# VH-VL binders against o46895, part 14

Target 1, 223 residues: o46895
Amino acid sequence: MGSNKIKNLVQYEIQDFVSLNKMDTKSHDSLNLNVSKKSRYLLHRVLTNQLINNRSGNACTKTRSEVEGGGKKPWKQKGTGNARAGSSNSPLWKGGGVTFGPKPRTFSNKTNKKERLLALTTALYLKSNNTKVINLDNLDFTNLKTRDLVIKCSNLIENYKKDQKILFVAEPTASGLWRYVKNISNVDLIYTTGLDLKKILQAHHIIFTCKALNDVKEVFNEQ
Key: E = the ipSAE of ESMFold2; O = the ipSAE of OpenDDE; V2 = 0.75 times the mean of E and O plus 0.25 times the DockQ between their complexes.

## First folded at step 6 (VH-VL)

Design Iq (framework fv_izeltabart; at its last look DockQ between E and O 0.04; V2 from the best seeds 0.00; counts 0 for: pae O 7.9 > 2, placed apart)
Fold by ESMFold2, look of step 7:
Structure Iq (fold): chain C 223 residues (1-223), chain A 125 residues (1-125), chain B 111 residues (1-111)
Amino acid sequence: as target 1 above (223 residues)
Amino acid sequence: EVQLVESGGGLVKPGGSLRLSCAASGFTFSDYYMHWVRQAPGKGLEWVGEIYSSGSDTDYNEKFKSRFTISLDNSKNTLYLQMGSLRAEDTAVYYCARESFTLEDLGPYDYFDYWGQGTTVTVSS
Amino acid sequence: DIVMTQSPDSLAVSLGERATISCKASQSVDYSGSSYMNWYQQKPGQPPKLLIYDASNRATGIPARFSGSGSGTDFTLTISSLEPEDFATYYCQQSYDWPYTFGQGTKLEIK
């Protein structure tokens, strides 16, 4: 294997979401993405930490639901698939030899920020063939309907199918897009202030706004 | 049903070249790591290399890195192995295999869950 | 390269009896609490078939008589009660580091 990470330039053609293919001049933008050579291990570790840390004050309860799922869950499947009885943070979890999930890590651990960023850039690289960039500057949200958004997605994405998950990545000030995305069950939205590894990995297609792409360039420059 | 079908094997002389193909069906080809594994007559299994079918992430057993090239064509759902400078010891059945890991599966599935039937390469003068 | 050594090279066992196959790696194949060790079955003229992944997990459709155990460098495949279809060659395989490597194989034959 080579170095632990490799920089890759990914080019995107920018499409006007309103007109699609009605441009006199094509324009492009790009991302430099660090990609881990041990991508499978990195993605698994960071995602596992995300699932553990996505507690609602109740990390053991979330882990209990995961363990009760059984079957093809190879992550940390050592010994029996015993589910713990009781609530999260119970004394049994601390004193009973709990074997599912490590103890919660602190969210302020600085050493994990670089790891999370590398996982995000690695995931975006691996999804790059299914990623589009759109310009929303000409879109009038006042009279846009949900059906219009579905039709636009169908035109934007080659061989689009209704069962495919689409993830929009938008700038934090793009609340107008949320009004329409929320009504479409196979479409989700994240903001550049809250990039989410799980949602990126689960998406069949990723759509950046131009402004969101510029935001993530700055976020990833900190790697 | 997942199906992998190799082709392109045959008889070649030492120093020659062959291009093997693996046609894939029954799954989303672009989501998987694909592998080549070979087996010499009466011998065990030997990993040749891998490619991520969506992102051109390719790695090789160092033994073959200078002579073999793994590639793919996503429009045809087809994996390729280009073999050059062939030697008698390259005589083997060549299998394509799918790695279980996908980016949408939240686990480290790092094993070969589906295999083709193999294509035979014979290197002889 | 991680060398995988199986023991024995061949094994003759009667139907309905237990078979045990060992696999030893030249270094640990554990990462973050998981063992990157897989087991395959191969019958003559056929490709390998996955039995066990990550040391101890049965693949889909594999009968409960197959079980895997071990960690670190030492691994075991156990077949608790041999059936006629179980007579084949068995390979262990590490997926921890490149190149991925297989054991030399253990041929299981009818006694």
Scores: ipSAE 0.015, ipTM 0.556, lowest interface PAE 7.8, mean pLDDT 76
Fold by OpenDDE, look of step 7:
Structure Iq (fold): chain C 223 residues (1-223), chain A 125 residues (1-125), chain B 111 residues (1-111)
Amino acid sequence: as target 1 above (223 residues)
Amino acid sequence: EVQLVESGGGLVKPGGSLRLSCAASGFTFSDYYMHWVRQAPGKGLEWVGEIYSSGSDTDYNEKFKSRFTISLDNSKNTLYLQMGSLRAEDTAVYYCARESFTLEDLGPYDYFDYWGQGTTVTVSS
Amino acid sequence: DIVMTQSPDSLAVSLGERATISCKASQSVDYSGSSYMNWYQQKPGQPPKLLIYDASNRATGIPARFSGSGSGTDFTLTISSLEPEDFATYYCQQSYDWPYTFGQGTKLEIK
């Protein structure tokens, strides 16, 4: 972007904290979110690029030159009553090569960092009403079972339904504590080091840890 | 019908202050960026600044940032331009202009679709 | 700041003829597939009136004889057949970056 400022921005402040236990006395600054005026377009672009980048591109077929065999003309050019044939590896033959078949390639679309960030912040803004923040410091995960997590989620989320997607956003160090989240079909876990726009957009509810929120603030508020 | 009506212009001495108003009708500020643009006599257009809805989102031309303040009164649906430390070069017709904005739109909306008639500010000793 | 330079400063054209005004930006005003360039018409004693937005879109109520084209740094406003009411000053404006900036204007006069 050649602009000093991302075009069509509106900044919003998000303050939504819910503690499952006692809240600590630490005051939290608000998360400032830049929001695109063209939210649908931006989100679509960034999401599409993300999906494109996730393509493996490993499809591979063999051309006539890559198929084993051939080299000898199947029959003479004339006098056989058969159609002309140069090689048994011809695409016209069973077992022959493939013409214009897929070859391994890299699918890559570079997304501008600012656009990506704007998309994330915009997505979070759109989901802000369904976003909760929890303090993990006051939670004991030692004996936490998947069922307990569901119960906690149900208490945390108004009108919780099992078919609704919940996205946990945690700090990287919380991976050991939240490993059981992965066992719940409707719950995803991402880390602040890898915020996923697709998952954010797909989520019905988002739950941040306090530390995760702080991590995000450090990045987003500096923008 | 969308209407913008500027007022508050007049004669002011150098170093003085003046507050311009732009009364909007036919729409609410909540959905729009509002802008001030001025035009010196016989000259081109110069962007002064913008504000959006709650007033928390403001941008200024750096040339004016230290002297001018843009604000909104949503209850009155009125846009303001507070000018301080006025200079002779600030003599101009001041226009308020609307820029449309919605989060859902595919955009872009970055144009001034409605303008007021302008109010004249003359800074002279 | 993005500097907008229009050419020419003044243009004399006869009624019914084609008028072309150019606007050049000091840097690209394209973003996400769109050009943030607008054209305004201003008559004496009146505020600017939006003609073209996003480089090539006619504003509501603008006659078809007005058209905009261009991308990146180079933009053009074209009036295919001039009418008497078209004689005015025209401004290009970029909304790509703050501060928004206008061209110096092109005065279209009757030849």
Scores: ipSAE 0.014, ipTM 0.528, lowest interface PAE 7.9, mean pLDDT 83
Fold by ESMFold2-Fast, scan of step 6:
Structure Iq (fold): chain C 223 residues (1-223), chain A 125 residues (1-125), chain B 111 residues (1-111)
Amino acid sequence: as target 1 above (223 residues)
Amino acid sequence: EVQLVESGGGLVKPGGSLRLSCAASGFTFSDYYMHWVRQAPGKGLEWVGEIYSSGSDTDYNEKFKSRFTISLDNSKNTLYLQMGSLRAEDTAVYYCARESFTLEDLGPYDYFDYWGQGTTVTVSS
Amino acid sequence: DIVMTQSPDSLAVSLGERATISCKASQSVDYSGSSYMNWYQQKPGQPPKLLIYDASNRATGIPARFSGSGSGTDFTLTISSLEPEDFATYYCQQSYDWPYTFGQGTKLEIK
């Protein structure tokens, strides 16, 4: 009942840009993350509540353009050859057929904040094997082409495929990084002030800046 | 083609230990929750436990938690069940199963889409 | 633990006839519009095979004669017209909470 949380130490190698063509491991860092042992249920619960809140629940939004975050996707599983033997749309839900945001059984904004934080730390822990940390302090941005940053960072990923999603997590003061990712369809960027559970979970690979990792430490390690 | 192959079963004396293995091909364990499910001769299915990503998330049926440990070696794409303090009641076919749920594509996919053939554990004197 | 109870324990049916298997959970397995309830088929010497997930969704490659229905605590698996390959043991399973639990099984037998 009260022992669903454990602290786990995650260790990272920090990759430093020595030049545009060279990266080197100069240091190490770590995070202590609170994780739930029943993570799948927690993640589903928190994400479902997030989707309900984003969809206004009881009423349609005037327009959908303002809520952008990747748009609507069918709730189909990953498969080797399209493994679903039914509708590729949202699952059939009792009480109305197909829905785009079923009402959660229990909803509380105050309680959800606490659960959301636990879900975020749990998601980061589960994604730790797919997370890299980079130090951009020595990189000359003046002559960097738009796609160069992503291309060089993707070289840190051992089994990267062209269509895999990469999520960059940066400190808020690194607003200039957006220019290097905004037009690349499989790449997204979030800031440590706006960690997004859905984006973290849907990313095949996560790349933290060294400063973003330090921001996360301050939020999560001192709870 | 997704395949799960269990091994390591055999005859064990009461109080003994045994480690079962489940080797996967056609997918990577790091993307999925993996489960152990057992079935005693002529009886129904019983869930043993689950694991995700080399032990970062494990849950057990309380019946087995003190005696059994689930572990995962992603580099070998192999799942393990370490069984200790075995009893006659642990005699069963042990199945390795993959849960369809993934973190990249969230939905109500909390079901076993692939199972291994099973490995038999017999606990007797 | 959530206890799953199937009825009947065994059912004798003729080829081409309808078979109905019931599964009752000791508490609701519904959450957010979904029912965390699945059905599996098992033949002697073989592992279980997924038939239905989320109470009513047919798994890939499963014939249309198989259907699932129900919500909350009461669920049903229906085979509309029995084929020879359908004589097997059927299990319901909840994935709402840990431990995951299965029904005791319903054996379909030739009449």
Scores: ipSAE 0.115, ipTM 0.614, lowest interface PAE 4.5, mean pLDDT 78
ESMFold2 (binder alone), look of step 7: mean pLDDT 90; pTM 0.927

Design Pq (framework fv_pimurutamab)
Fold by ESMFold2-Fast, scan of step 6:
Structure Pq (fold): chain C 223 residues (1-223), chain A 124 residues (1-124), chain B 107 residues (1-107)
Amino acid sequence: as target 1 above (223 residues)
Amino acid sequence: EVQLVESGGGLVQPGGSLRLSCAASGFTFSDYYMHWVRQAPGKGLEWLGDIYSGGDTDYGNEFTSRFTISRDNAKNSLYLQMNSLRAEDTAVYYCARESFTLEDLGPYDAFDIWGQGTMVTVSS
Amino acid sequence: EIVLTQSPATLSLSPGERATLSCRASQSVSSYLAWYQQKPGQAPRLLIKDASNRATGIPARFSGSGSGTDFTLTISSLEPEDFAVYYCQQYDDWPYTFGGGTKVEIK
């Protein structure tokens, strides 16, 4: 093979979040996304590194009684990203996260920045049919209720089911959005400064703000 | 068309060696974990081992010392080298592709494509 | 290793009847369970993955359900081609393990 990646232009229609109509000033925008030809290897490698880094912050190992947390595990849906979060299986081990499994050949478990960026652009390309871009300029945050956000999302997404996971991607200056999202079980928010491969892959639907889309163009230009 | 075709099976004497091949077509072979699964006559399915796209392997504990899995991504081919064969190794050997979808990126998945199998008989 | 126990070992039914096959795991496998169909002299064919997701080309009469340790494969109305051996498989943890199989035969 001559190249291990290909560029794909993805075009998004920009909708006003309040009216749900196309924006008159700017009706569309696009991303030029690099897609890995060896996507399984790359995505597995980057996700494995993320899962290891997430676990390194734990002060102690959960006991069997603590693992249950006293709550029900979330329902799994068709098309939902199904990374084994909380599984005892470590993707670091080839074919197995077992006690006696072989150690990976990789001399380092660290993922370099370019591999991480390529994995993110690959994931966004593969989620492009389930990605919407919205303009929030007409939204009155002072009078916005959490319930209103849920209703707008359900109207924005065709054939939306209440248990489907929605991921908002916003610019860092939109930190006020978190107060409306934090108590909604199926809605999550990430900022362009903290793009998260696992959350992107697990989302049924992704909603970018116009400003976040512009931020992402700058981030991905490093590839 | 997406397919896996095994070859190399046959009659082998106890203590002998045999190499099985599996030819893949219709998909990007290098993107997938590949597996070997066997089935003794009238018995159930038994997982032997797998190989990651980059060549690293895992085996069921009883197979590690006698069986070796390898692949040639340029030839779209998977191999199983079997050494020190015993009568109890008599089985149909299947190669199988592990499913890959972006909705499920866990370390393990189901087997969505199987070859037709090749019969290995170990007897004198 | 995780042990999968399938019951019954043999299920004798007539065409048009409903078949219900059980697979029980020795420990939780969440929803990481698949069902395969195998006809004599043929390779296994994937029917259901992730406990309830039908594989490409699988008829709607096949459905899977369950989570944790108890799983069920249901064939709503048996067709002649459905008389086969069915295996469950877990992929929650290494090593991959299969159930002992349930033979669905003509009464």
Scores: ipSAE 0.006, ipTM 0.464, lowest interface PAE 10.6, mean pLDDT 77

Design Pr (framework fv_pimurutamab)
Fold by ESMFold2-Fast, scan of step 6:
Structure Pr (fold): chain C 223 residues (1-223), chain A 124 residues (1-124), chain B 107 residues (1-107)
Amino acid sequence: as target 1 above (223 residues)
Amino acid sequence: EVQLVESGGGLVQPGGSLRLSCAASGFTFSDYYMHWVRQAPGKGLEWLGEIYSGGDTDYGNEFTSRFTISRDNAKNSLYLQMNSLRAEDTAVYYCARESFTLWDLGPYDAFDIWGQGTMVTVSS
Amino acid sequence: EIVLTQSPATLSLSPGERATLSCRASQSVSSYLAWYQQKPGQAPRLLIKDASNRATGIPARFSGSGSGTDFTLTISSLEPEDFAVYYCQQYDDWPYTFGGGTKVEIK
């Protein structure tokens, strides 16, 4: 064996929107996702790198006791270990958001592209049961109210609760979609050119556009 | 003191099934990742699989189809269900605790506490 | 998977002598290597973790060193109770793997 990944076929049901009040017949698509056999380690490593890259105050960023090990309290964002790992039902760690396993080890402050892609596909696999795909190609955006799209899309989610986070993933040419999500609490939007591991893992529900799903298929086929 | 005690081993016929138990005491069992490791007579240690604190499992490639690990955090107990047993499964089976501190999240670690082991013999 | 090779397979020494045991990994395991002691009929006991950190209650005569692919367990002066089989284990990558063991026996 030469691989720390397994390939899982995920099947998506695609909902076509003809108008906000009318949905067309469903179609299907699938995606092969490479999943890390050491998912907790990989996700922790990539998230740690993301937090390092997002940190201000460069003079303190490379301090061993703040970044990695040393027995000193980690960055403000890390908390006590279990507090910032997510909820008990979080996909961040197998077994939920409770404190897990061994002490943090020393990590590089950067990750290579292959590791980032593997982490992203692992996260998408872990979120596959909470992921919907929609086709908006036939939807007329003329006179569409800012919150109407999100309300209609949320109706596709079983047992949706208003306080749950929804993440939209769209193709970069759909930059106009931001106008429909910007003023809605618990809703965020990312584009396929800027997939964000933290946002994917923090989302309760993920909604892909058909074009975004095709974009990620192309990117992941590079693996 | 921290302790792990295995039970359930014995003589099993080829093709048979057996369930091993591991009783934990002296620590907060629900906070720890737990492992099963086996050792054939006169041979070395072989990692079988693990169970996360929340119940998710990972197995060595050769064990995925016939072995199942589970836990009952309320009873402080770890289990190994063994099916379709073969002569090559004859071994002492150990449960082991992965080293951990309550305040740390992290990757893999060494096994700091081991049970005494329980012998499984697969023979007619 | 990462293969760990221990050498020698058997080390014959007298009480009071220094024992040096080797563990070599097929690829880098950084410092994520542990050493275990196993006596006949007993469970393994953790001696050293993170290549060089003695576990609680382990005598000072046991020391570990190395990083990357080459690791050493040293027993500075053998006591009668130290004659046992010693295993190395890596936990840098899944799956966890163990070395084949080194038996330290009385000459």
Scores: ipSAE 0.000, ipTM 0.419, lowest interface PAE 14.8, mean pLDDT 76

Design Ps (framework fv_pimurutamab)
Fold by ESMFold2-Fast, scan of step 6:
Structure Ps (fold): chain C 223 residues (1-223), chain A 124 residues (1-124), chain B 107 residues (1-107)
Amino acid sequence: as target 1 above (223 residues)
Amino acid sequence: EVQLVESGGGLVQPGGSLRLSCAASGFTFSDYYVDWVRQAPGKGLEWLGYIYSGGDTDYGNEFTSRFTISRDNAKNSLYLQMNSLRAEDTAVYYCARESFTLEDLGPYDAFDIWGQGTMVTVSS
Amino acid sequence: EIVLTQSPATLSLSPGERATLSCRASQSVSSYLAWYQQKPGQAPRLLIKDASNRATGIPARFSGSGSGTDFTLTISSLEPEDFAVYYCQQYDDWPYTFGGGTKVEIK
């Protein structure tokens, strides 16, 4: 990894609620994100490993590495490290469709923690122009309808289309926030303790809470 | 039209070196694994190696010390550098595209597009 | 490496007859097997991939079957343009390997 990454400073405008119907920029914050020089390769490797680790044991598609009758083939001979990756010219936000991933195997090559972290910071950098930060610290949720928060946040997005996916990233203590997103088909929520590379890449727009940005800043600045 | 066109073949003396080129058109070259395959006169097909978009390569065991595959995605070009050539390297050399794309994020695949081949003759 | 054995080496038939070509692998390749057609002086042409999936533009008379170690290519009724050499290829493991070929020639 040593020379295979570059650092990029990303600046965010923090949006504060002035009233239940208005948000305004009061402050700025920044992240120093490490970006892989081989972004397509790294992102594909980490996505493939995530698919393997999260795959159901009842996979319906036979894998390329299976030997009918019981034997196993060496996974390394298939060039596991040469996994296919995206291009710097291809929009990574497209996300993956349905794919035929390999079944989990005892000798399958896994990505390490530093590679997974580098993939996350690379993905966030690539999504930085489509990322907004909101401050919810002074918001009284008692007076908000379930759909209102999402509608207010979507107003921050230039040329937003209702079929576009929005991903909220919140601090773990914001468990009540899921009530405002749970029944909206194109909206998802993840917490800073469970960052998900696939969800980040598939999102058209990402909305961080101010506290989530600070959580992520501490983790990423330890690189 | 999706197309691969090889060039650079010719007559070389034993022990010599030669670089083959393959020009790609009609598709997003950077999204594909591309391979080199050769065929000696009157014989079958033999796989030499592949290169992925990011530059990662693998070769048939006998070729790793003498042959190097590289690519230039900006020029939509694939290359095969051949060193220490022997009479048994006399063959038609084909470049080929694996039918997999990045959108599939899946396993390796068959060769759906082939070039017309370029002839390399190693003789004194 | 995985060795692919094609049989017969030569198949002599007349137009309109059915051709059945065999490819056997030294170990399982699941369904990761392709068939190619090659005419003299021409590059190989993909016919079948994943053991049974016809490539774009390939006539319905060509069909593939099999899995594991035993595969067949069938041409239901030979046309004059079908007299060529046919190769199988596995892409289950590195290195990729090809069969020795079956020549389909006119009787």
Scores: ipSAE 0.000, ipTM 0.431, lowest interface PAE 12.6, mean pLDDT 76

Design Pt (framework fv_pimurutamab)
Fold by ESMFold2-Fast, scan of step 6:
Structure Pt (fold): chain C 223 residues (1-223), chain A 124 residues (1-124), chain B 107 residues (1-107)
Amino acid sequence: as target 1 above (223 residues)
Amino acid sequence: EVQLVESGGGLVQPGGSLRLSCAASGFTFSDYWMHWVRQAPGKGLEWLGDIYSGGDTDYGNEFTSRFTISRDNAKNSLYLQMNSLRAEDTAVYYCARESFTLEDLGPYDAFDIWGQGTMVTVSS
Amino acid sequence: EIVLTQSPATLSLSPGERATLSCRASQSVSSYLAWYQQKPGQAPRLLIKDASNRATGIPARFSGSGSGTDFTLTISSLEPEDFAVYYCQQYDDWPYTFGGGTKVEIK
């Protein structure tokens, strides 16, 4: 009998964001990630529960979708999912998000902290080939323009396409970074204090700051 | 070494019921998604449904009302309960294991181990 | 639902010849495509998964290629035991679907 999870070491190359070259003082870092043996079920379960909780009242989500004329409707999540008739899904993992199909009849919508953490580490493992780590210590935020950020991201990511979603994961003290990403439709930002499974799974590319990677090590080592 | 063996097939009249069994050996059965696939004589493969280690099931079109998949992890066994059988249900029924490897993780995967199949004939 | 179309339906060749089997998907399945071999009276056997990865114990003469919507199974030099029906299967999206099969028969 094995456990329900396996630890995997993922190695990242750290690049200076200004020069896009390996750092002289620290060129590599690693992260030990717990990966679920039942990733399909766990990710669907945690993501489904997140979407239900994030709606914060049906009126708000519906009104926003209607007013903005073309937003995707909320994922349907009722306890009476039927095989094939009650299908719900999201984009593919390794380029977009997660695709599961119909909700199982005995599916539980309840998740706990350990399941949520295991889902996060599993998702990061699945996105590891599309994850970059950057050092921002040499970046002059005073003179940085939104256009400059987009250019640097496109140079950092191999085979980047304009419509691909990029997710930055930064330390809370890098709150100033939000000023530059808020005006870019295909770029999102989360902090290590608020890791978001849906955003991680839906991202085509993930960019960690070196400091955010260190913060995440502390969180994940606890599970 | 890893093996799946089906049993329980046979001749049954229209409207009848049968329960198929699949015995697993050589691997940790509870770690895997399991599937039922059928094949009518001279025809191709048709996916019926699957089951998670915790018992959650998914079914293909039309099968959810008449067919029920279950498993007993303590006995390393998978089951297919078939009710209200029709002539068009005549087929060889296979159980299959869904592959799981860390190198190519995804929500779905191919079927790496298959049973030998058990023939169900629905005829008067 | 994703429909898989295999061509040709029947391929008549002699031992030693190269076999090329096609599988086309109605929409992109990325690389999440498998190939199975089935001999009369036997269960299907996994040959290739993730479009190009040979399964354990499968001879090197079998190779898979392709991505997105167009996939190919190649048998570099047919052996007598290779005359069988071959099925492709996608696992990119629900539900799991199979192609209609290609029968490789002796000429």
Scores: ipSAE 0.006, ipTM 0.458, lowest interface PAE 11.5, mean pLDDT 77

